VHH binders against Dopamine receptor-interacting protein 1 (Dorip1). Designs and how they scored, part 7

Target 1, 310 residues: Dopamine receptor-interacting protein 1 (Dorip1), of Mus musculus (Mouse) (q4kl13)
Amino acid sequence: MKTLFEEIKASIKNNYNQDRSFWRPVLPWGGVFTIKAGRKAVSCTPLYVEIRLKNTCTIDGFLMLLYVILNENESFPRELSLHFGREFVDCFLYLMDTYSFTTVKLLWIWDKMEKQQYKSEVHKASLVIDLFGNEHDNFTKNLENLMSTIQGSYCSNWHCPTRVQEDQQRTISINPPQEIPHGNLIRLAVDELFCSKIELCEERGCGGLREFSQRVFCHGAPPFVVLNMQHWKPEDLAYVPYYLDLSDHKYLLEGATLFNKEEHHYSAAFQIDGHWMHYDGLRNVNLILLNKPPEFLLLSSLVYIRATEK
Key: E = the ipSAE of ESMFold2; O = the ipSAE of OpenDDE; V2 = 0.75 times the mean of E and O plus 0.25 times the DockQ between their complexes.

## First folded at step 1 (VHH)

Design q02 (framework vhh_7qbe_3; at its last look DockQ between E and O 0.01; V2 from the best seeds 0.00; counts 0 for: pae E 19.6 > 2, grease 26.8 > 24.2, SAP .786 > .668, placed apart)
Fold by ESMFold2-Fast, scan of step 1:
Structure q02 (fold): chain B 310 residues (1-310), chain A 120 residues (1-120)
Amino acid sequence: as target 1 above (310 residues)
Amino acid sequence: QLQLVESGGGLVQAGGSLRLSCTASGFTYAMGWFRQGPGKEREFVASISGSGGYTYYADSVKGRFTISRDNAKNTLYLQMNSLKSEDTAVYYCAAGPYSGSYLEHEYDYWGKGTRVTVSS
């Protein structure tokens, strides 16, 4: 059977020869789940008859990206099952493949989010779940153990009070470039974070040289990484690098999440067959070829997938 | 390690045509052509995205040169038409992570070059 993944791929091929828009299944914003548990021994009139999801843009782009990632390489479902759990991965793929989009969001909410991260209330026979917030709390926080890194350093001055140090980070955050944007700036910022280097020790009065080892992943190279771009404004998405080297592992560009600051709304862009395809759950039109983002659309994160080359 | 090998260079008369090829030992994302003429610095000629859907050209070659690729063969092409004496140069194939880059330092892999001489 055709899967959502296969339909996304087919849509890219058609858009390339058309007006860059068409109707293909993607996750819509929000969702409504109708409860079919009508007649129960205890109660035949439940307190609510449906579940309504609001403000799901904080997870929608990442759920789409996760689905694409899981289908890119046959080893990834097994590797990600070690992190998310086999039952979660199997159920997630089944629900996506059967277009059960509201149910896949509920799977994420109930299995991966803590109850204090969202509001739920019964209103007019509907259970309303509101995911208003940020991408980290609602999605990428679950990736911290997958993406954690550590870098060691030592100072040449034996009197240095911090002679041997370790810098452990749970997220990969890239500071917005201060120079005129161009393609190399993201790679240079990533290399600055990950590569070995020698710098003047910054400890007051030290005067020694500090040697930094290469930053490495605490739990091995993950199947994918998310780079937090801190709402950087690129001039053109063509400047986002197609690949990065992270701790001697090559990673390939999969996609991005974007933040619309005028609407306080998240969307995503997917790198499929060399094209940037914009996804926005608020649109009825599916993926649209994105050449240049509007000024109000900021780069929130970049998603890279580990290459099969060793 | 990725290797790039150029071919197709030679001597051609002004107004003539020549096709350059560059074969990669593996898959490449963005690819481009640079050239260096006698007594000149290396300059950008053209680049192409990983999919081949986006192409970029230096103003001096727009309308005359066409860049294309065949990803099944890991091969990049440069079709050069209406050649001028000013096109005389060593042509280098390059590969890197950035679509649309005209900056030499943004390319990680380079061929050894193929010489093109345009006679008057």
Scores: ipSAE 0.012, ipTM 0.470, lowest interface PAE 9.3, mean pLDDT 78
Fold by OpenDDE, look of step 2:
Formats: C-alpha cells, sequence, structure tokens
Structure q02 (fold): chain B 310 residues (1-310), chain A 120 residues (1-120)
C-alpha cells in the first residue's frame, strides 16, 4: 500500500517530486463555519449554526471531536440539538457510526463551500469551540475511554514472583524509537506497542522469558485513531503509513493536522473520495486540492479511520 | 500577516540583465514571481520551494531567468538575463504553502510589485 506521501505524489504526476522522502500536509482551520441544519419546519426555513473555532484543526479532527463529545456527554446531544436540530445531530451520529466519514466530510465541505450562504436571523445559533493551546489534550482526553487497551504477559519461570501481569493503559503513546532503524518508524512503533513479543523478564534474578500477548482495545476497536506526532522530528519521518494494524483491525489514513510555525496556526489535510484536500480556514482560499506537498509545515497529527469490512 | 516587498525594478536595455529582490517580513515557505504586462493578465514567472531545492519556470523565461532564495535573510531573488521587450511588466513577489504552483490562488501573500521596463 502507498504511503500518504506516495499517494499524493502519484496524484501530481510530477516526476521531480517523486524522490522526496517525506511530505507533510497541514490543515489549519480557524474561523467561522456555517452549518445548515434541516428542520422540517412548516416554513422550510433553514436553521444555521455558526461554529467558531479559535484554533485550527483538520476537518476530520473537528468531526471526530464532535462525535466523541456527543457520545461521551449525556447532555451534549440534547444541548446541541437545540442549536443544530435533532435531525442534524441524529444524522451526523448515524453517518459517523456507520463510518461514512467521507460523506460527513463531503457534506461539511459542501456546506462550507457554498458561495451564497445566508444566515437566518430567526434560526441562528452559535457554537464556539476553543482548542487553543490544548487541542491535542482536549481531543485526547475525550478519547481515553475509546482508546483504552490491555496487554497481558507471563514469565516462563514458574518461580517468578510476577509470573502473570496485566498492563492496562487509557492512552496510547506511539513515540519515536531511541535508535532510528531503517523503515517505517511509525509502523514499527505501533507494532512495538500492539504486537506480541518476548523479552527477558525484568525481575531481579528471574532469568525467565516474558511473553507479552497482543494488545487489545478494552471497549472494542474505536472508529478512529489519532496519532500525536508532535514528538516526532521531521527528519525522523520518512514515511507516513497509509494504514495501521491495531490489534485485529485495520485503520486507514484519512487525514493529518499540520502546524505552521510562522503563522502559529494549524491546517488540515484530509482525503475525500480518493483525493487529498488541504484546508486552511484562515486563508481566503481555504480549501484546495492537494496535489503537491506543503513545505515547512510540521506534522502535528495523523488521523486513521477503521476500515469498513466489505 | 506576511509582508512582501519587492525591489530592483527599473529600466534596462534589451539584452541586459536585472536582479529583483523580495524581502519577506518573516520566514516563508514556497515563493514565486508573477508579472503583469501592459494590457495583459498576470502570469506565472517562476517559483521556488522552501528549501530552494526545486525551481519552476514559465516556458517564456526558461534559460533566461533564475529564481533563488536566501532563507537566512528571508529574501527571494529573480535574476533576469537576456531581457526582452516582452518582459516589460510589473513583477510581483508571492508566497504560499505549495511549491511549484503556477496558480495565483495558491499563493496567499503578495507584494505590491516592482516595475521592469525593457527598452529596445
Amino acid sequence: as target 1 above (310 residues)
Amino acid sequence: QLQLVESGGGLVQAGGSLRLSCTASGFTYAMGWFRQGPGKEREFVASISGSGGYTYYADSVKGRFTISRDNAKNTLYLQMNSLKSEDTAVYYCAAGPYSGSYLEHEYDYWGKGTRVTVSS
């Protein structure tokens, strides 16, 4: 399978860029978004919801964050329904639950790209999401329950005092290795965390071999996984894998968050119907087809979506 | 907001050379030159990647113009050799996120331009 970079390169048909080792797409979107929520009202007047993002993130990040908030907070769907309408919320959740992320993104983007958007004064609501300075933490915090994992291990030494162990984690940290081997470092790091392995038992004087089981999600496979890439140096990233195998599930790369050091904002790269898009909500032309890699943008996060079983 | 300031424009005889500079108020990534001649639409001239490793040129200027940059000085250059009358235009510096872009809308920041006049 092609890496994100390779996929993008293939789309550009530019032979000169084929030799580039890494491309870092960035999606900033700070700003105001207007969502048209359908109310079957007698008047057929559309409900418009203004969503204001102080910080920029990828559309995928936003949608996923919204999804997580809606599912994790008992009151939020009701509250949001006051603004978006129940039908919108239900439809949104349905689409997300069915993993129709592309459809959700398309609908969102389509709405955003509409040139003659008018706001009804009668049916206007605003939602402000502030992710400034805490976008990763805020996002990750809401994913803790979904991302919790467990791994068991046992020592081959029958006399080992800690022969049977369990490691439960609420968060998954995929960090660059200390020594950079050749290959896909992200995949290696993921495998190190999720795959079974045998190591020397750490118990003093034990001398046994500890076998680790495959790591599994405690609450089932989440619909998506977001990798925080902030700890990864650009020079360490030669490959962005197109897919990740987590436990018994495959996740496909669908988006990335990029950071502009000069302008101090985030932008988003995401895939729609096989095409990579770049969104920067702070730009006049905020959505463009990504047919070449942005330069000097830092990779902030990668978004992987669980593959739909055919 | 990134500010771009062009300089180096002027009057030059056909066959002559001129070097344009563009100073950015901060670090820039992809940069390029566009030009607008009298009665013509603005057109792509050249672009350079952030690292300077990749350069792109319009066919009309290939072999004559050289785009370069000094990141330490946040400055973009356009060395124009073998100038022709058809090169007469206001030259604009532009900056954007994507290297190799020929499209104006892919550049987010623009200078005010510097006038280049090539006399016969």
Scores: ipSAE 0.000, ipTM 0.251, lowest interface PAE 16.1, mean pLDDT 69
Fold by ESMFold2, look of step 2:
Structure q02 (fold): chain B 310 residues (1-310), chain A 120 residues (1-120)
Amino acid sequence: as target 1 above (310 residues)
Amino acid sequence: QLQLVESGGGLVQAGGSLRLSCTASGFTYAMGWFRQGPGKEREFVASISGSGGYTYYADSVKGRFTISRDNAKNTLYLQMNSLKSEDTAVYYCAAGPYSGSYLEHEYDYWGKGTRVTVSS
């Protein structure tokens, strides 16, 4: 029930006096997991004594965001358990809280990713798992049970052969408008996908008006949403909306994932206790205060959290 | 003004099966089933998209109940198998202008309910 200002003051004092990080569990890039038990059963060939993770930046930012989100509201772990499974959520929080960083990445890889989404091979008695690629293939693609949306429509022409239609999408991809003037393009693109609208029916020879209802989530408005922004130019990022109205729920900007094209490396920005932080798993100081827009970074994804109204 | 009429409720012995129906008087998008047991809050049971292609179930009924719809008849079904005493409730049919939700406040139209009693 404390104000955000009081929380910030308490966090600063604790960090100063206890030499603790502002946000204690912070994922490093990569990881090594040592198998402490003896040799695996021979029926599980090939044998290895450790697991090495490479190029994990394609999931690290989102795992950090997921941790922040699950701690944002005491009800979110319970609600997200319906989509991720209670076992996953409980294990994820425990592993993050105990600084078991490589293990939490393995949890995601083995529980949520299909084998074809990553490369793996045994090299010198190490299982090497390589997550090179993009964040969609390695993370957001696995959120279909949470991110699936549907938009229904009907045509005013009683005799339209496709009078009632549904458009279903498994993830939320927001593409730049091809022919719309620059400005508030992100909000316009989101509204084009989600808001109700009336358009001339595209059915050949129909001539009716097609009314589209508001796009809604197939399994209810989730605690958070991820917008895939992979085709946006840096110039278009000046106008990231603070809030969105999705499925009659207000969603507030929680964070973003960012891409450095020169280094082929992902990072993230998100709020902790009301302050914007930049997370980069490759840096010695992985989490720093963000006092200006990051330079030379492209927007990869936007993450919004469902607001508690009133 | 859309109207929803449930039918098919009744008394059934534990372990038995029952099929509920809900007929809509007009166009519907997603539809769902909710239930309210004696002295309990109303709770989500299952939902189905307007086309019938996507379904969602509460954990307590997953594997035992099947939601389906016949859009030619404007009818929603709930096939309930392996019934337990805990399934005793008034079952409500709901329809919303929006697809698939376990949150009852997102549904705009409700039937009056049909009572299901499961005896030991």
Scores: ipSAE 0.000, ipTM 0.154, lowest interface PAE 19.6, mean pLDDT 77
ESMFold2 (binder alone), look of step 2: mean pLDDT 84; pTM 0.871

Design q03 (framework vhh_7qbe_3)
Fold by ESMFold2-Fast, scan of step 1:
Structure q03 (fold): chain B 310 residues (1-310), chain A 118 residues (1-118)
Amino acid sequence: as target 1 above (310 residues)
Amino acid sequence: QLQLVESGGGLVQAGGSLRLSCTASGRSYGMGWFRQGPGKEREFVASISRSGDSTYYADSVKGRFTISRDNAKNTLYLQMNSLKSEDTAVYYCAAKLEYYDSSGYDYWGKGTRVTVSS
């Protein structure tokens, strides 16, 4: 797979390759990259002459979001480069700017994903790469080094069997409350996860009070965060906070990903001038103004960028 | 924006036939059908050129399914014969506005459900 990517990089430098995404303003679902043989005779016949991507909706929304953020925020390219590497960011921007959308997905797959996370098979002279699954496995999990958090707790009862505990989370998951009586509880759910608190110790027969410290990032405050929203309803999109305070750092809302459970399909929504703009690589080539919560689209994740201004 | 609306899905017995339709809000170059079964990836089923003269089928449906189009009505059809339980899926209509080969589609419908029972 890595040797295949190097072969493709070399081939892009000559005029024998074609990324079929050219002239499209937003990422399409899937992708096809054609490798056309050169004029020189070769001693080895390749197993495939085409790369075909399937079920890329698990990453498409995030790649589109990163591209929007990189173009809207002057400091973000530099901040992201500290974590992803300058070569990755420069290559990503170049490929997006030249509408090389299949190639930008291959950049994510081969540079940021682990080979076990996707299926690949040679079929009828095509290398087929299938990203069927979920956003967590294909995108968010690969950001554990950026988004890992840890929270300590200490029980007041010196006889407590679990007196001192640590809760380390590799990604940030926000669970909906059982019922929402007034408005949206997203901010409250986030604060429940991150803020210090004192609660009754849940250890059987303990009866002590457990003091939780503020949850902190293991590797410093990341330039952006992805909040995994579990089973939040479409109408919750109307109540998403414009900013969050995460471990004493202010984060500003950039976008969301949305999930159609019946179709097993992901799309995204971007915050542009205070409005939600819907992106769906499977359905259209333009962003569509979202005037109300979409009936069948669950809130899958929220994307925030760290504020560099007060 | 081009919009695609599928219809004709439903419950059918194994060995039976069903015809799916897809109505487009405007003209497209090439069109095709894709499907996604329970616990499976979305897969190609069939494609047809703008004129209707060139068709391609997945090996699993070749000889059983027939794709056709009516350009005057901006409607795509999939005639499905000798249906098997493995054909159970949500079927999606796809279209492209510019010249691309059968692998590049720009617009998709929301899908229509087909259940094949024994």
Scores: ipSAE 0.000, ipTM 0.092, lowest interface PAE 23.4, mean pLDDT 76

Design q04 (framework vhh_7qbe_3)
Fold by ESMFold2-Fast, scan of step 1:
Structure q04 (fold): chain B 310 residues (1-310), chain A 119 residues (1-119)
Amino acid sequence: as target 1 above (310 residues)
Amino acid sequence: QLQLVESGGGLVQAGGSLRLSCTASGFSYAMGWFRQGPGKEREFVASITWSGGSTYYADSVKGRFTISRDNAKNTLYLQMNSLKSEDTAVYYCAAEPRWGSPVYEYDYWGKGTRVTVSS
């Protein structure tokens, strides 16, 4: 037996054009979608069910960014289709191209999110979906297989109980700086994570030296990476590198997501034609040129795209 | 095209002070000072972001030099105190107009202003 939720999901897959936001060139915060859900048994009158989306700022910036990334190179839709499925990628691009913004969010929620990651309830004859939370659980967790990395290590002490080890990471997380800020800070933090190194073995009582290999991507170099910046201070935005070398591949800065702690609200910044454009679906109908780093916003994540080269 | 013009260089006695200025023809997100002494490579001195919230100094100048900027005038300053003969160099202003660029990887440079510290 299908639940009301499953019936609504099936209806949306057959009627993607029912929700269109022609007057707004960027994804709005939230969304409302109305579906015809049958007839009243006695009167044969059409019955409608409404879907209301709340607190979608946790995915809105990344959906905009994903759309930009997919249009940067003809190989990127193909590469992401291998991970997300061709039907998802094709549908996503179509919905974005046709300004079907609530429907593209529902596509993400139902095809890519786990049900336990969001609240869903029937309230006042509508299905309410609340995405309150964080960007990782609601969006970047779905990129774990795309961005997973592995680093091997071996200890010089032949008696070490953990002589040979592997460290697999599903995310790329960069901790807040403890040093005086300078132009190399983020690059140094990334290199510390990815580059080969020799350190004292942390195994209790070992006393050996542990040699770490270069960290590599488990499934090849992804078309883009998301660096989780753990809400760095606004001042540190000055030291964001234009490019990074990750596992022998060059990546170029494409965007950032920003967090307003006081409002518990996410926004984003995208690099378009050499300019930083601010996206805030809650406040603006268009992208706004940034002439300076935004005040009172923390750096939540950085997004880099793989450079095309010989 | 962004143009940078340095001024304030000159001859000063060891232990003295000097203030350098750099005026940009337009907006810059980040600005810094570099110097090149006789027979030396060009080295970083100090940098500051547009907001003034982030400053960085080379170890050789910490506690002696202070970097600041006046955004209304598009002007960068370097206040140099307790000057040493080792500070003798041509001082270059550098700027990056784009937000998100690494401060140490500047796209625009001035022609330099000469500072000579006598023993």
Scores: ipSAE 0.000, ipTM 0.191, lowest interface PAE 14.4, mean pLDDT 76

Design q05 (framework vhh_7qbe_3; at its last look DockQ between E and O 0.01; V2 from the best seeds 0.00; counts 0 for: pae E 14.3 > 2, grease 24.4 > 24.2, placed apart)
Fold by OpenDDE, look of step 2:
Structure q05 (fold): chain B 310 residues (1-310), chain A 117 residues (1-117)
Amino acid sequence: as target 1 above (310 residues)
Amino acid sequence: QLQLVESGGGLVQAGGSLRLSCTASGSTYAMGWFRQGPGKEREFVASISSGGSTYYYADSVKGRFTISRDNAKNTLYLQMNSLKSEDTAVYYCATDFRYGTSLPDYWGKGTRVTVSS
């Protein structure tokens, strides 16, 4: 049996039909899923039940991206192991390759569904399952050490009480600018955070010139950077940069998590072998080639991968 | 002591252009322009690195003002285009010889720019 990654690659190679997709259940990726129910129900006949997932986990979208990244870059697993632990990386890849994530999630859903049926004596129903909305924030917190940065600043005024300052940022937050200039807003916002700058010292009565150094990663350049785009208006995201310069390193756009506001679930987009793919694990056609940006989806996160110096 | 002398200020009509200069008595590192309008606090306008490769602008002047420097002449410039009445201020040149050193900050005496409507 082919691994998920092998299946993805196979789907790309047969490019004669851009509509080629394969089906593989990976929950929760958003949408509607049909599952067999009633196995343990005392009074119900086993049947297939439609399950609508609400607020699907944003982490799952990222995990798919991470899976692709790790399989495309042989060095990344080792590098990530330094940060997340080898056991985590190995376990993660194993679970993705063996379909264990789907199995566990299906079992979880099954258990809840059976309980619901037992309580309601419903033989045939459509269930709505809310998978919580805070997963993205929780996941981002786990990246704190990996993405921690520091910036120093010096005031030209010798008498400044805060002449020497260090600003440590544990998470990278790229926020929309207060004033929307014309151009690539995301890039401008990133540059504002990472580039050196000179400003008037904010110390009251100081009047000095404060010079900020270039922001640098505390633990070396991470293999990837995730930008939370939740604070950005969709209309402001008309231009997504293909690359970012962060602390003397170049990062390339390789993926995104997407949210369907109407259907209330997440999906993932990622680049593999020079092609953009869209994955929605709850769709019948759950993996498709993208020739244009997905419509009616909101950008939740952007994933940039460190460019190889080779 | 390092001295900064601004020049180039004057009266200009709205929509007009003006070029300011700041001459330093010696070598400088990062340099910048600030301005103080009537009844306003001093505000940042633009800055440039020692090598001239990096520059930063206040949002209010982006696209209109250009900062540059000639290190051979120890001179800082500010090209101001599309001037507005709100640009009326005393413009000050500032520099730190080298940030992080024991040298104090240096400021010019300022040059007045008046933009008439």
Scores: ipSAE 0.000, ipTM 0.261, lowest interface PAE 11.4, mean pLDDT 75
Fold by ESMFold2-Fast, scan of step 1:
Structure q05 (fold): chain B 310 residues (1-310), chain A 117 residues (1-117)
Amino acid sequence: as target 1 above (310 residues)
Amino acid sequence: QLQLVESGGGLVQAGGSLRLSCTASGSTYAMGWFRQGPGKEREFVASISSGGSTYYYADSVKGRFTISRDNAKNTLYLQMNSLKSEDTAVYYCATDFRYGTSLPDYWGKGTRVTVSS
């Protein structure tokens, strides 16, 4: 049988910009896992015989995106194994390729999340795990060491009390520019965060000029980056850049996580060779090809992958 | 600013062949060909990945058209064989696909192909 990724590519090849659905659900919302007691029995009967997952949309979109990213470049599984662990990456790919979706979610929950990040309760012989919350706490927090950046600055005043400074950030959060009325707003916001600049030093009584270096990645350029979207209005998001230059590395738009306020629900969109798919775990047919931009959904995050060509 | 320039269009007899080229002013990733016939909406013809190993064709051109690229020259090609009158259209080169769609953000000005009986 083909891998899941090969099936997705075959669907794109056969449908060409049609709103045709994938043949079965991929990462459907929630999940149920039945526990089987073996010869490795404990002295006491367990309080639950199954595990029920709820509100998994806080991780589902990113699990789908991670799977696509791992298949986009042959070097990415090896690079990401240095961060996630080889056993995790191998197991994740195997479970996705064998359509073992509840088990892949449990792999994330038990291997990558801390108990305090989610609610768990025993109800009628079922352990209910509820992932209601946000994408950062449940998923992107794990990416902090992969995507951390640092920016140095130096004041021209010899007597400045903070002459040399470093600003280390664990996440990349993008806010709309305050004073710029037109242009590519997302690119301008990214440039403001990453580019070198010279400004008046804000230290008391300093009066010098502070030179900021270009912001760089602490652990080298990661295979992908996640931009957390903050305070953007729908009209500000008309044009999402296909590529970004981050610290002299070119990144290509791979996808986005999307938020429906009325349903309090996350979904995702991603592209393969310029053909866009929408993933929504709540739909019976949860992967579709896009002919039109998603409507009424807010951008929660943008995901870019490192280009292999310049 | 990225620019796309198409060439190779013209008048050709039914059953004939024609090769279209599109040269980009800089490096591009996924690229494609679209066409618009008289009184019709612009439609997808073919696309190719940045590395050239993955490609897609509209059903109407499968087995007749071949898409290829030469990244050293920043040039995209469309080899059109067994041309039919229904292939008469303005052909557009395109790149940088729009978020959430299979629609590109950059278009060439187009090159006209007329297939006569």
Scores: ipSAE 0.014, ipTM 0.464, lowest interface PAE 7.2, mean pLDDT 82
Fold by ESMFold2, look of step 2:
Structure q05 (fold): chain B 310 residues (1-310), chain A 117 residues (1-117)
Amino acid sequence: as target 1 above (310 residues)
Amino acid sequence: QLQLVESGGGLVQAGGSLRLSCTASGSTYAMGWFRQGPGKEREFVASISSGGSTYYYADSVKGRFTISRDNAKNTLYLQMNSLKSEDTAVYYCATDFRYGTSLPDYWGKGTRVTVSS
């Protein structure tokens, strides 16, 4: 049987002329999972318990992106299994390919999130899980050690009270440059985070120069990275690079997540075989083939895939 | 998913001592302690490198507090001696430190320390 990914690819070919949408909903917002409860000692009638998911847009776009990424290269399931666990990756792909969309969201919630990251309440016969919040807290921070980096620094002043320091991060958060030069601001912000540099030491009263080493991935260059873009304004996003160097590894733009502040709602855009798609779990028709790459006016995150070595 | 769980807070008399613990659910690099008094901003208390060989202390606690870690147990400690009423605060364990003015991204829920006169 064809996988969901193969069905989407076939839909792209079949919709070339007129219809630019995928005909079947994928990862609809929210969800309901029905559990066949146990039986009473004196009754054979099954009890039903359901789990209801609300405000799942904080993970839906990224779950869609993860599915696409896992299908981008035959080696990626194996590589990502080293970080996420083989059982997780196998179950994730199986659930996506069998259209078990509420169940795959529960897999993420229970395997990768902690109870404190979401609200839940038992209401009558239903457990209600509410994922209201942001994508960084609900998804990006839960990618295990995938994107972990470290950068050491040393101050030239031997009397500096903090002469040697480590800066370890498990996510990649970049900020717009304070001095706004004309050019590709995203590449400049990445270089500020990753490249070696020398700056005036910020320790009070020190006056020395602090040398930063090149930032490196703690567990090797990952198959993909997520750049947290939450603090970027639309005017800063005129130039989204299709190629990016991260710690001597080349990465290619795979997609993005978008955030509408007024609606408090996330959507996503990504490419399959060079064709850009827009995903929005709140819409009845929630996958749309775009005529050109999307404009990134409401950018929440950028997703890059490690380039094949050639 | 990295989790930080503090313990060891409580009520203590001025001049007394407490030892705080923070257990991490996995391997960590640099770790540290912050505190937040009533109506105040969180402030840095102490930090320790991943190998345990380099320490930093806020001036207000230097000589009275000692930070240490046991990497085999993924546990961070703060020995607090000669406690003052000004040390009353919620103490937070943190990791994923950034140089400069940025605060760490990963925090525990905190443990309450109350120093009575």
Scores: ipSAE 0.000, ipTM 0.214, lowest interface PAE 14.3, mean pLDDT 81
ESMFold2 (binder alone), look of step 2: mean pLDDT 83; pTM 0.845

